# VHH binders against Uncharacterized protein AF_1724, part 3

Target 1, 305 residues: Uncharacterized protein AF_1724, of Archaeoglobus fulgidus (o28550)
Amino acid sequence: MEEKFRNCILGLAVGDALGMPVEGLSIENIRQLYGEVRDFLPSPYGDLNAGEWTDDTEQMVVLAESILETVYFDPENFAERLKRWFLETNSRRIGPSSTKAISNLMRGVHWTRAGVFSDTCGAAMRVAPIGLVYHFSLNLVERYAEISARVTHTGTAAIGGAVAVAVAIACNVLDFSDEEMLEEVLRRVEAYDNLLAEKIRYANEISDRDVEYAVEKLGNSISSLDVVPMAFYSYFAGKDFEESLIKAVNAGGDADSIAAICGAIKGAKGFAIPERWLEGLKDREFLEELATKLYELHMRIVKLT

## First folded at step 11 (VHH)

Design k5 (from g3 with D103Y)
Fold by ESMFold2, look of step 12:
Structure k5 (fold): chain B 305 residues (1-305), chain A 119 residues (1-119)
Amino acid sequence: as target 1 above (305 residues)
Amino acid sequence: QVQLVESGGGLVQAGGSLRLSCAASGSIFEIDAMGWYRQAPGKQRELVAAITSGGDTYYGDFVKGRFTISRGNAKNTVYLQMNSLSVEDTAVYYCAAKYTEGYRYYDYWGQGTQVTVSS
């Protein structure tokens, strides 16, 4: 089970780093510039080197460190850590809804009111630690994912997207079949956002179609309504970690988030990550240690119950 | 446009104290946070201390209670009281302000003031 924690965390970071250079590009632009992205590339803006990740991985780390400190999810602690992160980070890749929500927190707005009414994917992209640590209770995973999203996002698709990703990760750690995992995800997500649930279902139904078709039907914008279904499509469409991640990153648009989420879900199932991607990944050892700490926390919780 | 004016740097012996000051144009209630960052040659810039417009304070782990950030009442001014200084504190100290407009953030930086701690 420890390997699934490791591959979930590393898979998220690998996906983030693979998608980083092509964020905002259409499939056609990617094809013209690169053919097909299969490996890490440097940022075209000079701000990041090949193998470096963005706010997706940074905020996942913030959430992970919050629950390592509090054992349970504490939204006040997470909000405090987001503020500290915003003050310490040199990143210029911070999502718009997170930026506004953290500004509200900085100005003294309580975390219960600081979140913005937005469906962008910032809550879904960071939620993996909740699915990993609390997988012993899917209801707890759902509740903590919802609350973690509300710190920055109040849109129903943003909240539902965080629930979808966390539950999928938990199910995969528990070795659910893809069909069983999808059933759990859909029944929970439907209560938050019906359109998101339908798009996730459709992502599975079209998993035999190519990426261009999937982007046409599901979208690739920064909205959770696009990113989360595209990540599920990529997960279902690839036979292994590598194939899923190549499909995810070459979807374009918010490619780093699509690929980060896909990588987290695929890694949680235990699929092996290509070694060439791990060798090129920034701070690999730090991320491996983080995954080990999350696993040890889970084991402590389960041992006491 | 926010402009930041720093003062108070210099040479000090280990164990000594310095007080840094930074004055900003405009109201501190328009700024999300003000604070101090430092950069030694060859190292990344790191947070020393920050105070948010909501009143919360944050310190880098290396501070360990030795420094205190505060806000001036009559001006858009922040102070950093630095006590128990050691050679490892030698760096250029930058005043910074963080501001968000809509969904984009902006960083404003002072010119920096050198702090040198002699053994």
Scores: ipSAE 0.728, ipTM 0.899, lowest interface PAE 1.1, mean pLDDT 93
Fold by OpenDDE, look of step 12:
Structure k5 (fold): chain B 305 residues (1-305), chain A 119 residues (1-119)
Amino acid sequence: as target 1 above (305 residues)
Amino acid sequence: QVQLVESGGGLVQAGGSLRLSCAASGSIFEIDAMGWYRQAPGKQRELVAAITSGGDTYYGDFVKGRFTISRGNAKNTVYLQMNSLSVEDTAVYYCAAKYTEGYRYYDYWGQGTQVTVSS
């Protein structure tokens, strides 16, 4: 179980870092520039080095640290930490919805009203710690995922996306089969967004198709309606961690988020991360320690229950 | 769109105090937060203190109650009272403003003021 925590957290970061260089690119552009991306590359804009990760991982860390502080999820605490993070980070890749929501928070708007009506994937990409720590209750995972999403995003697909990812991670930690995991995810996501649920189901159905077909059918934009299904496609389409992430990254578009989510879900399943990626990953030790702390917290909560 | 004018800083002995001031002008209506950052030679820039437009304050972990950020009577003026300064606090201190317009954010920086703490 501890290893799954580790693999989930590291997997998310690895996916983020792998996708970072090709974020915003089409499949065709990726092919022209790189052929196929299989390892870390620096940002073409010069803002990040190979192996460095973006706001996806940063916000995941913020959520993780919030949970570590409060034991049970506290949206007020999470909102405060998001503001702090926003003040500290040098990231230029913060999503528009998150930006606006955090701006509202900065201006003193309560977290219950600060979220913007948007379906972008900011909530889904960061939600992994919730799926990990609270997997002892899928209902709690769903509830916390929803609340955490609403701090910044209030679109039904954004919320549903966060729920989908968190529940998938929890199910994987609980050693559900892929079929069982998918059934649980779909059942819960349907309560928020039917289209998202349908696309996630379809992502599994087309897992035998190539990435081009998947992107054509599911999309690869910054919307949760695209990112989350593509992440699930990549998860199902790959036989191991490496293959899944390579598919996710080379899909282009919001590649860092697609790959981050895929990596988190795949990691939670217990698939091993290639050592070459771990060796090149920024702050690997920090992330490992973070995963350990999350696991210890989980164990503490379970003992208290 | 936002201009920042810094004042204060200088040379002070360990245990001493300094007060930094920063005034923002321009499109100040959309400023979400103002604060101070510092950068020492060979080190990364780090947050010292910030205050949001909503009035929330944040401090770097190294501050440990020694510094206080506050707003002036004038809109978008901030002060940083630094007490119990140590040699480790030697750095260039920058005033910064976080500006949001729509769904985009901008960082505006002052030119920086040198703070030197002697033993």
Scores: ipSAE 0.896, ipTM 0.959, lowest interface PAE 0.5, mean pLDDT 95

## First folded at step 12 (VHH; from k1 with K98M D103Y Y106T D107E)

Design m3
Fold by OpenDDE, look of step 12:
Structure m3 (fold): chain B 305 residues (1-305), chain A 119 residues (1-119)
Amino acid sequence: as target 1 above (305 residues)
Amino acid sequence: QVQLQESGGGLVQAGGSLRLSCAASGSIFEIDAMGWYRQAPGKEREFVAAITSGGDTYYADSVKGRFTISRDNAKNTVYLQMNSLKPEDTAVYYCAAMYTEGYRYTEYWGQGTQVTVSS
């Protein structure tokens, strides 16, 4: 179980870092520039080095640290930490919806009203710690995922996306089969967004198709309606961690988020991360320690219940 | 559209105090937060302190208990009271304003003021 925590957290970061260089590119552009991305590359804009990760991992860390502080999820605490993070970070890859929500928070708007009506994937990409720590209750995972999403995003697909990812991670940690995991995810996501549920279902159905077909049918934009299904496609389409992530990254578009989510879900399943990626990953030791702390927190909560 | 003018920097002995000021001018109605950052030679810029339009304050761990950020809305000015200064506080201190209009985010920066703390 601890290893799954580790692999989930590291997997998310690895996916983020792998996808970072090709974010915003089409499949064709990726092919022209790189052929196929299989390892870390620096940002073409010069703002990040190979192996460095973006706001996806950063916000995941913020959520993780919030949970570590409060034991049970506290949206007020999470909102405060988001503001702090935003002020401290040098990265400006933050999504427009998150930026606007954080602006509202900074202006004194309560977290229950600060979220913007958007379906972008900011909530889904960061939600992994919730799936990990609270997997002892899928209902709690769903509830916390929803609440955490609403701090910044209030679109039904954004919320549903966060629920989908968190529940998938929890199911994987609980050693559900892929079929069982998918059934649980779909059942819960349907309560928020039917289209998202349908696309996630379809992502599994087309897992034997190539990435080009998947992107054509599911999309690869910053919308949760695209990112989350593509992440699930990549998860199902790959036989191991490496293959899944390579598919996710080379899909282009919001590649860092697609790959981050895929990496988190695949990691939670227990698939090993290639050592070459771990060796090149920024702050690997920090992330490993973070995963350990999350696991210890989980154990503490379970012991107390 | 927002101009920031810093003042108050200088040379001070360890244990001493300085008070930095940042006066904002221009269209400041939609400013989300104002803050201070610093950059020492050979180091990356780092967060020092910030105050949001909602009135929340944040501090880097390295300055907590020693630095205090405040604002005067009537003067559109943010202050950084720096007490118990240490040589490691030596840096160029920059004032920043975070501005959001719709979904567009913009940062405004001052020119910076030198703070030197001698042993």
Scores: ipSAE 0.895, ipTM 0.959, lowest interface PAE 0.5, mean pLDDT 95
Fold by OpenDDE, fold request of step 16:
Structure m3 (fold): chain B 305 residues (1-305), chain A 119 residues (1-119)
Amino acid sequence: as target 1 above (305 residues)
Amino acid sequence: QVQLQESGGGLVQAGGSLRLSCAASGSIFEIDAMGWYRQAPGKEREFVAAITSGGDTYYADSVKGRFTISRDNAKNTVYLQMNSLKPEDTAVYYCAAMYTEGYRYTEYWGQGTQVTVSS
């Protein structure tokens, strides 16, 4: 179980870092420039080095640290930490929805009203710690995923996306089969967004098809309606961690988020991360320690309940 | 457009105090937060302190208990009271304003003011 925590957190960061260089590119552009991306590359804009990760991982860390502080998820604490993070970070890749929500928070708007009506994937990309720490209750995972999403995003697909990813991670930690995991994810996501649920289902159905087909059918924009299904496609389409992530990254579009989510879900399943990626990953030791702390927190909670 | 003008920097002995000021002008009504950052020679720029339009204050761990950020809304000015200064506080201090209009985010920066703390 501890290894799954580790692989989930590292997998998210690895996916983020792998996808970062090709974010915003089409599949065709990726092919022209790189052929196939299989390893870390620096940002074409010069703002990040190979192996460095973006706001996806940063926000995941913020959520993790919030949970570590409060034991049970506290949206007020999370909102506060988001503001602090926003002030401290040098990231220029923060999504417009998150930015607007954080702006509202900075203006003194309560977290219950700060979230913006958007379906972008900011909530889904960061939600992994919730799926990990609270997997002892899928209902709690769903609830916390929803609440955490609403701090910044209030679109049904954004919320549903966060729920989908968190529940998938929890199910994987609980050693559910892929079929069982998918069933649980779909059942819960349908309560928020039917279209998202249908697309996630479809992602599994087309997992034998190539990435080009998947992107054509599911999309690869910054919307949760695209990012989350593509992440699930990549998860199902790959036989191991490496294959899944390569598919996710080379999908283009919001590649860092697609790959981050895929990496988190795949890691939570217990798939090993290639050592070459771990060796090149920024702050690997920090992330490993973070995963350990999350695991210890989980164990503490379970013993107390 | 927002313009930031810094003042109050200088040379001070260890244990001494300085007060930095940052006056904002222009379209300042939608400033979300104002803050101070610093950059020492050979180091990256780092967060020092910030105050949000909602009134929340944040400090780097290295300056907590020694520095205080405040604002005067009537003067559109943010202050950084720096007490118990240490040589490691030596840096160029920059004022920053976070500005959001709609979904567009912009950061504005001052030109910086030198703070030197001697041993």
Scores: ipSAE 0.896, ipTM 0.960, lowest interface PAE 0.5, mean pLDDT 96
Fold by ESMFold2, fold request of step 16:
Structure m3 (fold): chain B 305 residues (1-305), chain A 119 residues (1-119)
Amino acid sequence: as target 1 above (305 residues)
Amino acid sequence: QVQLQESGGGLVQAGGSLRLSCAASGSIFEIDAMGWYRQAPGKEREFVAAITSGGDTYYADSVKGRFTISRDNAKNTVYLQMNSLKPEDTAVYYCAAMYTEGYRYTEYWGQGTQVTVSS
């Protein structure tokens, strides 16, 4: 089980770093520039080196550190840590909804009102620690994922996307089949956003089609309605971690989020991450330690109950 | 556009104190936070301390307990009281103000003030 925690956290960061240099590019632009992205590349803007990740991984770390401190999810603690992170980070690759929500928090707006009505994927991209730590109760995973999303996002697809990702991760840690995991995800997501649920279902149905077809049908914008289904498509379409991540990153658009989410879900299933990606990943040891701490937290919680 | 003017830097012996000031002027809207960042030679700029418009204060671990940030809203001025200074505190200290309108995020930076702590 510890390996699944490790590969979920590392897989998220690998996906983020793989997608970072092609964020915002179309499939055709990626094809023209690289043919197919298969390895880490430096940012074309000069702000990040090959193997460095973005706010997807940073916010995942913020959430992880919050629950490591509080044991159970405490939205007040998470909101405080988001403010501190925003002040401390050197990165300005921060999603617009997170930026506005954190501004509200800094102005003294309570976390129950600070979130913005937006469906961008910022809540889904960071949620992995909740799916990992609380996998002993899918109802708790769903509740915590929803609350964690509401700190910054109140759009129904944003909340439903966070629920989808957290539940998928938890199911995969529990060794659900892909069919069992999908059934559990869809059942819960339908209560938040029916279109998102239908697009996730469709992502599975078209898993035998190529990435270009999937992007045309599902989209690759920063919306949870696009990113989350594309991440699920990539998860289903690849036979191993490498194939899934290559499909995810070469989808273009919000490629770092698509690949980060795909990597988290695939890693939670226990798929091995190619060593060449781990060798090039920024702060690999820190992320491995974070995963170990999350695993140890889970074990402490279940022994206490 | 907001302009920030730092003052109070200088040379001080280890163990001494300095008080930095940052006066804000220009078109001042609701600011999310004001704070201090520092950059030593050959190093990246790092967070030192901030005070949010909601009144919360944040400190880097390296300065917590030694530095205190405060705000005088009537003067649109933020202060950084630096006590028990160490040679590793030597840096250019920058005041920053952070503002978000809608989804547009803007940072305003001062010109910096040199703080040098001699052993």
Scores: ipSAE 0.724, ipTM 0.907, lowest interface PAE 1.2, mean pLDDT 93
Fold by ESMFold2, fold request of step 16:
Structure m3 (fold): chain B 305 residues (1-305), chain A 119 residues (1-119)
Amino acid sequence: as target 1 above (305 residues)
Amino acid sequence: QVQLQESGGGLVQAGGSLRLSCAASGSIFEIDAMGWYRQAPGKEREFVAAITSGGDTYYADSVKGRFTISRDNAKNTVYLQMNSLKPEDTAVYYCAAMYTEGYRYTEYWGQGTQVTVSS
């Protein structure tokens, strides 16, 4: 189980770093510039080196450190840590909805009101620690994923997307089949956003089609309605970690979030991450220690309950 | 647009104190936070301290307990009281203001003021 925690956290960061240099590009632009992205590349804007990750991984770390401190999920602690992170980070790659929500928090708006009515994927991209730590109760995973999303996002697809990703990760840690995991995800997501649930189901149905087809049908914008279904498509369409991540990155658009989410879900299933990606990943040891701490927290919670 | 002007830097002996000021002018209606960042030669700019418009204060671990950030809303000015200064505090100190309008994030920076702490 510890290996699944490790591969979920590292997989998220690998996906983020793989997608980072092609964020915002169409599939055609990626083909013209790179052919097929299969390895880390430096940012074309000069802000990040090959193997460096973005706000997807940074916010996942913020959430992880929040629950490591509080043991249970505490939205006030998470909101406080988001403010501190925003002030301390040198990152300029922060999603617009998260930025506005954190602005509200800094102005003294309570976390129950600070969230923005938006469906962007910022809540889904960071939620992995909740699926890992609380996997002993899918209902708790769902509840904590929803609350964590509401700190910054109140759109139904954003909340449903966070629930989808956290539940998928928890199911994969529990060794559910893909069919069992999808059933649990869809059942819960339907209560938040029916279109999102339908698109996730369709992502599975078209898993035998190529990436161009999937992007045409599911989209690749920063919306949870696009990112989350594309991440599930990539998860189902790839036979192993490498194939899933290559499909996710080469989808273009919000490629770093699509690949980060896909990497988290695939890693939680226990798929091995190619060593070449681990060797090139920024702060690998820090991320491995974070995964170990989350695993130890889970074990501690089980002992207490 | 917001303009920031730092003052109060200078040369001081280790163990001494300095007080930095940052006066904000221009369109200062809804600044989210104001704070101080510093950059030593050959190093990245790093966070020092910030105060949010909601009243929360934040400090880098390296300065906590020695530095105090405060603001005067009437003057639109933030202050950094720097006590027990160490040679490693030597840097150019920049005031920053963080502003969000809708979904657009903007950061404003001052010119910087040199703080030099001699052993």
Scores: ipSAE 0.713, ipTM 0.904, lowest interface PAE 1.3, mean pLDDT 94

